# Designs tried in a protein design chat: VHH binders against Stonin-2 (STON2). Part 19

Target 1, 311 residues: Stonin-2 (STON2), of Homo sapiens (Human) (q8wxe9r568to878)
Amino acid sequence: EEEITVDVRDEFSGIVSKGDNQILQHHVLTRIHILSFLSGLAECRLGLNDILVKGNEIVLRQDIMPTTTTKWIKLHECRFHGCVDEDVFHNSRVILFNPLDACRFELMRFRTVFAEKTLPFTLRTATSVNGAEVEVQSWLRMSTGFSANRDPLTQVPCENVMIRYPVPSEWVKNFRRESVLGEKSLKAKVNRGASFGSTSVSGSEPVMRVTLGTAKYEHAFNSIVWRINRLPDKNSASGHPHCFFCHLELGSDREVPSRFANHVNVEFSMPTTSASKASVRSISVEDKTDVRKWVNYSAHYSYQVALGSIW
Key: E = the ipSAE of ESMFold2; O = the ipSAE of OpenDDE; V2 = 0.75 times the mean of E and O plus 0.25 times the DockQ between their complexes.

## First folded at step 11 (VHH)

Design k51 (from z4 with E53D G54S; framework vhh_enristomig; at its last look DockQ between E and O 0.48; V2 from the best seeds 0.00; counts 0 for: pae E 7.2 > 2)
Fold by ESMFold2-Fast, scan of step 11:
Structure k51 (fold): chain B 311 residues (1-311), chain A 124 residues (1-124)
Amino acid sequence: as target 1 above (311 residues)
Amino acid sequence: EVQLLESGGGEVQPGGSLRLSCAASGFTFSDYYISWYRQAPGKQREWVSIISDSGDTNYAESVKGRFTISRDNAKNTLYLQMSSLRAEDTAVYYCARGGEDYVEWDTGSWFDYWGQGTLVTVKP
């Protein structure tokens, strides 16, 4: 059995504005990994939708791979594994290589620009500070400007969504984990003492409310973390925002609240998608025609969203 | 402020040669793909050539073998060496950086940056 698998993984990083999450700064890093089970030296050739071959591409019919995009892209800062013949790349833009047998390895990486004008969802966040009291509120809406969101039949989910609100270290001692989603939690006041008497506390624990997912302080991230397994939520009406609310008291009224974070961190994955629109156009293996060829795409997003104030 | 400024245009005889320059400022020139476009009288603007951050190139079929695009990152300058010029090469030549390669940090808007152009006239 002769087989080669090409995994194209995109990593989006950037900074977006508060409110409408306009992209202010971004980078997309694409990594291409190979896992092959091929006999002999197995010289391989990989062709991408590289703008530098547009109109001049030469590909044999048997080597053509299915494509999900008509876009031609600019590959910046290409870096290659030692098994790649870089002279062939700079002459023809073909990625010529002899793969490591039965080992998954990174063949190459490059940078591109994000293929969309907007991200899959927007996160608007407002913060207010009044003495020792701090409130944080976020509204999450699916973006109609993101191409995959325009047709429900072709929509791909955002998975393992993680929204992190960095917490100043001086506030950590006053935190206790709370992630109850019921009506009692949504309306209840923070318990300021035992029903029978006083207790010694330095401040109130945070009250956290979410309309979807869970939220709690996670020490590993030094952050309050709002987690959502999948967006859009299948049980929610489209267009309605998902909300996060946090209220905390920082202890004695003589304590000056430190600056809450000026941004939040958003992280999630989208399977079977590409942030770069990088596409494998051809795969060939020298002197072999009956090779099983697989191409998998995935995109991982990690970016900062600016914070605002409620007043 | 991102700026592209073309120069080097002029009149030339058929079969002659001419070198165009594009001076870039306001961005990290070495990080970007840069293109040459042209617009002939009464015709639509057409793409001529492109050069990558690594110096690799592509050309429109009509200019292959006659035109050479190059860059000097130390001088933030793009060049187009034109040879074997024909009457059909008469056009205003523009230097361009595509909007998808840049987001203005103040507004978050996508921009296509174009120079003002330089006229090339091939006179029989």
Scores: ipSAE 0.635, ipTM 0.831, lowest interface PAE 1.3, mean pLDDT 80
Fold by ESMFold2, look of step 12:
Structure k51 (fold): chain B 311 residues (1-311), chain A 124 residues (1-124)
Amino acid sequence: as target 1 above (311 residues)
Amino acid sequence: EVQLLESGGGEVQPGGSLRLSCAASGFTFSDYYISWYRQAPGKQREWVSIISDSGDTNYAESVKGRFTISRDNAKNTLYLQMSSLRAEDTAVYYCARGGEDYVEWDTGSWFDYWGQGTLVTVKP
């Protein structure tokens, strides 16, 4: 059976402010991949919600695809696979190509702006250093419109959330714990639903706590990584924070760097959504009327949040 | 102050040619999409052609193959080369600057600044 699948993946990157999570810088890179199983000569056309074609689309009804947005966007810095006729694109904005058979490949990529007002959640982080004691706290809150109290059928989740706290090399030994089976990594203890409002004054051991997910040091990132499978969670009511807490007792004041890292890295994916609002409006396959056509959307977010006081 | 000044209009016979110009000032011309629109007496304004900041173009179906849009970023000038003119091409032609990176289909115009227009008359 003949079919063509178009995967549209947005990659958001940026920087947000520490205090109010205002988006200071943002970029979206969109990659479009094709996987097709078509017999014979199969010249294809892809229609996007490109401003340069607004109001002048000419496509057969059979080629029209469901859209996820009413917006039309600028496509910046378009780059194409060699199978795309670039002269046709630059002269008429038609994406004309002959796909590789049975081989997933990147058809094109382009840059856009972030097409929403807010990110799905905010992260506030506070750090303190008192002698050889270091504490880090974070509060994660769902943004307006992303609460768990909403209809789940219309809520697009954030999945595989990673919040990474870069760790100076001097601190790595504090994430180890001796056991009968040898050295083990310190892992966060899950505390139910409460906010962590205490800065323990007499800590004899490193401790990490979360209200949701897990946290541990991960050497691959040189960071403490707070992982949350899915947001919103059933406990993500309006205004309800999810918390991370870490306390370290360093061996000497000389091991304390002059500051903690300047940022926290946030990374997550959202299925079935678009950060750019790029949308496939049509897929045409020359001289064929019985081709199954699929479009998938996803967005991946990776950005930095500036830290508050680091000392 | 953003300014767009069209010129080059006039009378032509059917099948004739004209070249319109739009001189831009008060902004960084090379950063913007620029478009031609036209309006015949008693009719609504109609899109004609657009050119991106990188030089990519598109045209209304009614003018494809007859009109060519171009830009000269060194001179901050937009051009419309019109050929094979018809009586239906009679209109005031406007130059317009594109604004936002996106537009809603059912709301106001994407273009934030417009020229005053230049009249093209194709004698019947």
Scores: ipSAE 0.040, ipTM 0.550, lowest interface PAE 7.2, mean pLDDT 80
Fold by OpenDDE, look of step 12:
Structure k51 (fold): chain B 311 residues (1-311), chain A 124 residues (1-124)
Amino acid sequence: as target 1 above (311 residues)
Amino acid sequence: EVQLLESGGGEVQPGGSLRLSCAASGFTFSDYYISWYRQAPGKQREWVSIISDSGDTNYAESVKGRFTISRDNAKNTLYLQMSSLRAEDTAVYYCARGGEDYVEWDTGSWFDYWGQGTLVTVKP
C-alpha cells in the first residue's frame, strides 16, 4: 500500500525575562519532513494554512486533511528541497514536489513569529548568597495566557521538561557521593507539599528538593537538571506552582563566582505546532487515489530565563 | 515613526482604471506583508489584497482578475492597479502593515499600522 507521511515540527528558541517571563527575543523555525512510499514518479502537492492560499485552494475532497487550527499564517524565509518546484510556489503558493522514494527528507522550512503571547509556563528563579551559603529556588506555574492552557478539554501538554541550572566546575564535587557502584549524583528529595520559600538547612552536603519530577547533577550539561515528564501535572490543581530548591554550603575559603546563577535553560516538547500554528490542509498525489496520508505535529522549545537575586 | 500614506484616488467611470500608491516609512518595508483594504459608505471595512515580503500575492474574490497588487521595495511603495472598475468598488482604500504572522479572518485586527486612506469613486 502506498503512503506519505508529513512531519511538521516547530523549533522555538529565545530569551525570557526574569520576572513574569516576558519573551525578549525569539526565533521560530518550522521544518517539514516527508517520508513517502509511492510507485513511479509521483507528483505531490502539499497545502499549508498559508495566508496567501486562503480563498484560492483548489483541492479534491479526498485530499483535504483534518486540522484543528483555524488560523492562517504568514511564511517567512521559505527554503525548499531541490525536489520542489519553487516557480510553482511563487506563482500559486502550491508546494509541488516529487518526493524521494523511501527516504525521510526535509521538504521545506520557514520562519514565523511566535503565535502565542506567553510561553506555556512561567519560571521564577531566585538565588541568594550569604557568605558561604548559596540557595537557588524556582517557582514553576502554568501560564493562563497560553491558549492551550485555557480549556482543560483541549489542553496540550508540555512533555520532557528540562530545567538546567549551570553549576560552576568547582562545585561539581559537592553534588557527587560515593556509592557501591561508584560516584553518583545526589538526587533531590520529592516533597509535593513543599512551597516556594527559603529554608534554613545545615550540613556538609547539598540539599535539593522538588515538588514534582526529579533533580540531579548531570555531567552532560554541567548543570543541576530538574526533569518533569509532563506539565500540567495530572495530580495537581491547575495553576498550582511547582518548586525546586537547592541549598549549598561552601567552605569559607571559596568564593561564589559573579556569573553564578545569571540564567537557567529550559527545554520541552509539545505534540502540536504550538509555536507557529502551522497546519497541513491538504495532501495530493497525482494520478493516485489510494494513498494513505499521515500528518504529525510537534514543537520543541529551548530558551534561557534570567535569574533574580536575593541579597 | 511608522507611516503609511495612500494616494492616487479619484473619480473614474465604470470600466475605467486607476492606480493607487502607498508610501511607507519608519520601518524596513521589505520585511513586511502589506495589504489593501477598502471601506464603502455604510459598510464594514473589507480586505482587498495582500502581498508578502517575497512578492507573492492573494486577492479577495470580488477583485480577482481586475486588481493587481505590487510593491517596490527600493521605493518603499505599495501599489494597487485597478481595472474594469465597477460602482461597487467605490470606497476609501487603505494600506495596512501586517503586525502578526497569523490571522483568523480576512478582516481581523492583525495589522498594526494603517494609512489615512484614499477615496475612489466609480460613477458615470
Scores: ipSAE 0.569, ipTM 0.819, lowest interface PAE 1.0, mean pLDDT 90
ESMFold2 (binder alone), look of step 12: mean pLDDT 81; pTM 0.812

Design k52 (from z4 with G54S; framework vhh_enristomig)
Fold by ESMFold2-Fast, scan of step 11:
Structure k52 (fold): chain B 311 residues (1-311), chain A 124 residues (1-124)
Amino acid sequence: as target 1 above (311 residues)
Amino acid sequence: EVQLLESGGGEVQPGGSLRLSCAASGFTFSDYYISWYRQAPGKQREWVSIISESGDTNYAESVKGRFTISRDNAKNTLYLQMSSLRAEDTAVYYCARGGEDYVEWDTGSWFDYWGQGTLVTVKP
């Protein structure tokens, strides 16, 4: 009945280049959350793959947790919950704490370096402005350079993928959205391989097509949002890109701002993976040997893909 | 441009002491973990010690208890105080930003930043 759960949650943020999505700026924040059901005032010890304890670990076999990496990492800007003895940490790098009973709380957070050279997929976007006509097309491809993509049998999915294209406020009147006043959502599908610029538009209503997922204007983000539940898709094993296409015919070329939306926002989660390569090496509870121990990993990615000055 | 410049090496007798310095420039020294590495003639480069932004340290087993790493963030300088020196400590000592099992990101690529090294010779 004694139990402790450790959730290691990574948050990747950054800016990548247009086209090849080369990482230009990045930041990885790791949060460690604890949820425990332990009798009495239990003193706990958590061991990470902290480079400052490499070679100095003293861990009982019963306290060893399965490792997710062979790397030892640098922990930057460590911040702790009040239940952690920070003096012990700075003297021995041991994370010593008395957890809150039956409450999920953030034990600590720290920053690390992103452990990959590339992101799980690339998003290439082309924008064409010709008079009062605006066309946007994106191509999404899985990156073979990302470690979790190298072996199809062990590939981890990207879930709840959200690609947001900021839209000038002047164009909002041309979109219809289901939710507030019963407006219809803007949704369209296109066959794989459709050519950029081949779609015909009637009036000023935008034409929006995707080969996977859904796309619509969402007021919460002031953006056209392309949503994909899971990547890679069963049909993406062939290496074909997933496409998004939008064609908008404005009433005048003066409705197109000369400068707007210099980036596209990409957001998704990867279960059972780590962007930081942070790994829980040990969990111990003082004077208790029969404790059920769980460690969960997840990574959330949120970054900007550069487009240039005219979107 | 990132620069690391080691000094303080020389010849010393077994059991002696020596203090190495590493002057850093071109980056915010206080924001980085900094390490000492060494390379003996004909051997691979090996890690010696590391220090965090807050001054927390770790040492290779072969030097633990004999060497002390420290930093002076106001002077952008890293130190390695060596005591009880042995013939096996003879090596070129390098100051490094990065290294070990992974490399810190810089300008969109994976790079280690190393100094030119300073020679320590322990002679009977």
Scores: ipSAE 0.457, ipTM 0.763, lowest interface PAE 2.5, mean pLDDT 80

Design k59 (from z4, 22 letters changed; framework vhh_7yz9_2)
Fold by ESMFold2-Fast, scan of step 11:
Structure k59 (fold): chain B 311 residues (1-311), chain A 124 residues (1-124)
Amino acid sequence: as target 1 above (311 residues)
Amino acid sequence: QWQLVESGGGLVQAGGSLRLSCTASGFTFSDYYMGWYRQTAGNEREWVAFISEGGDTNYADSVKGRFTISRDNAKNTVYLQMNSLKPEDTAVYYCARGGEDYVEWDTGSWFDYWGQGTPVTVSS
């Protein structure tokens, strides 16, 4: 008993350019969830690295929480659960609340600007059409411009990476899933149909090949989905990109639209990191001295990578 | 829909030079590795040179030091500058589109797509 857990969850959304994945549009939404087991009607105070309290912060030593950043940030469009005293926040920037007992709930949400110049990796995608045949190829490289990638000792993985290529269901018939391809042999069959990107001559089913993870058509997303459990992979340090290839054979030239899809969707999570650099600086519980306090951080990224027209 | 069109071949004397061009259409040229390969009568096609989107190049041992591959992304064109030509360089030269993976080209894992080619004949 007598514990409170604060979960800080960031959601990055945006649109990035083709090739170098320059951020064209973005927003970061932070949600703070509380789960507490506190006796009685406990009044709690939460302190964030809110720029508006920098230099004016009054926090007792026992209330100070470990921080993951020295940055102070601007909080935009704050929205609060009914248990928060919003008047106190507007006057003093103090988040004062009486938590729901033994129930996980969202205390508040706000918007910030993205704290990085680049995303954790870049995805370059090329498409081509030849008659009723469509090819899609992607190359994924870890970005050295992302702060968590600069020092191997502090590097945090991108988990559950999902890259979705929108494909109309009308194009896709039943097809075979392609598994993860092992590292290429130096004695691989040269100029034979077993090479990466080889085409099925008689089949109407998509040919999909990946050098890391798995790829298949998933009806739930109306997309071909390339899934990678964790990045960076051991081979990411070699400088070679992780690759995806797909070949689609349509029933006729009439089924090929004048333009291919305008974007691919990229989604992944990073534990113990923050896209907003939002940090819990203090937690206090009125009239209680031995409260166990926990803070967890996570960031979820979901964005579109522009493809452009192949014509 | 998409195509590769080779040009610049012809008859040249041993020791001479030729510049081949390959113009791409129907796909985003700057996103792909581009390469050249050649075929002599009665033989399979063999790889000659490739260039990455970033300009990194590699060459078959038979042409190293004599041939130079380059690209112009604004014109969707890849070039092969052939110097110090030898009679054994006589072949039909084809343009190829491939992946970004460097190892893929070393093992011949490029796509099986070729234009009609451009013939090069080197006289002794």
Scores: ipSAE 0.000, ipTM 0.111, lowest interface PAE 23.7, mean pLDDT 76

Design k60 (from z4 with L5V E11L I34M S35A Q44G W47L S49A E61D S83N A87P K123S P124S; framework vhh_vobarilizumab_d1)
Fold by ESMFold2-Fast, scan of step 11:
Structure k60 (fold): chain B 311 residues (1-311), chain A 124 residues (1-124)
Amino acid sequence: as target 1 above (311 residues)
Amino acid sequence: EVQLVESGGGLVQPGGSLRLSCAASGFTFSDYYMAWYRQAPGKGRELVAIISEGGDTNYADSVKGRFTISRDNAKNTLYLQMNSLRPEDTAVYYCARGGEDYVEWDTGSWFDYWGQGTLVTVSS
């Protein structure tokens, strides 16, 4: 059978503020990949929700694709694969192309603005230094819109969540390849109230606890990495944060730099969603009516949460 | 609050039949186009069948002659009757509502809500 697959992949990058995670700087890059198995000379036309064709695009009823957005978007800095007829695009905004057979390739890319006002969750981080003791605590809260639906089949998840806390190179000697302590330990501490100054650890080994997922030092990132497979969790109720706690006892006050972290890095993916709201409206193949058409959406988020404070 | 809930999926032998249902709520069902689409494991979504508010239907070539889409406006329910099922029909099937802001059939967005899906497995 004749078949064409369009993958719309969004990459969100940026910097958000301490506390409320207000977006201070961002970029959204959209890449459209094609994989097709089409016989003969296959001239294809792709229609997007491009604001410059709003109200005047021409498509045949049978070429229309399902969509979940009513938004029209501006496409900035469009760049095309050589198989795209750019003259046609400049004159009519039609994306006309002859795809590479049986090869996944990037048809085009463009930049947009983030379509939402808030990110799926917020991360608040507090740090405390008391002599040679350093404590770091983070509270992760799902945005209210993401916590209202308890059914994981209807709620779009944040997958492979990775929160990275950069550590000074001189502290690496204090981190072993040991697993995080159980979730029950941190949940008990959260229920009693988190405290920075009242915790003491015997020896120089760091204590790391999380209420969900795992945390350990990962040399590939020069960071403590908190990993969560999927959010929201089954127990993620509005107002109940997921917590990370780390306590490190150094040998001397002299091992604590005046500033050792300016940002915490957050990274995750959201399947079946778009950060840009870019949407495929139509797909057609010249002189072919029996073509299987597939469209997939995914968004990857990678941003820095500013700490802006001395440790 | 718009809600679409699919049911009727299951395991069936090749050549068998299944009837899917979609219960709609939170809107005036009779005023909207409704559709079924499916997604096979590791593949993208494919539009399977569409039905207008007036009952006009259209089908993907892969299912034409085997599947029948229908609606019961009194019950706010959309149906998909699937006959002569093939292993290639194995997928999660989704119910979708046509877009409210569509003005021209060829120029407007026409699917703005979808359900959570129901799994159909066709195997021996």
Scores: ipSAE 0.000, ipTM 0.087, lowest interface PAE 23.7, mean pLDDT 76

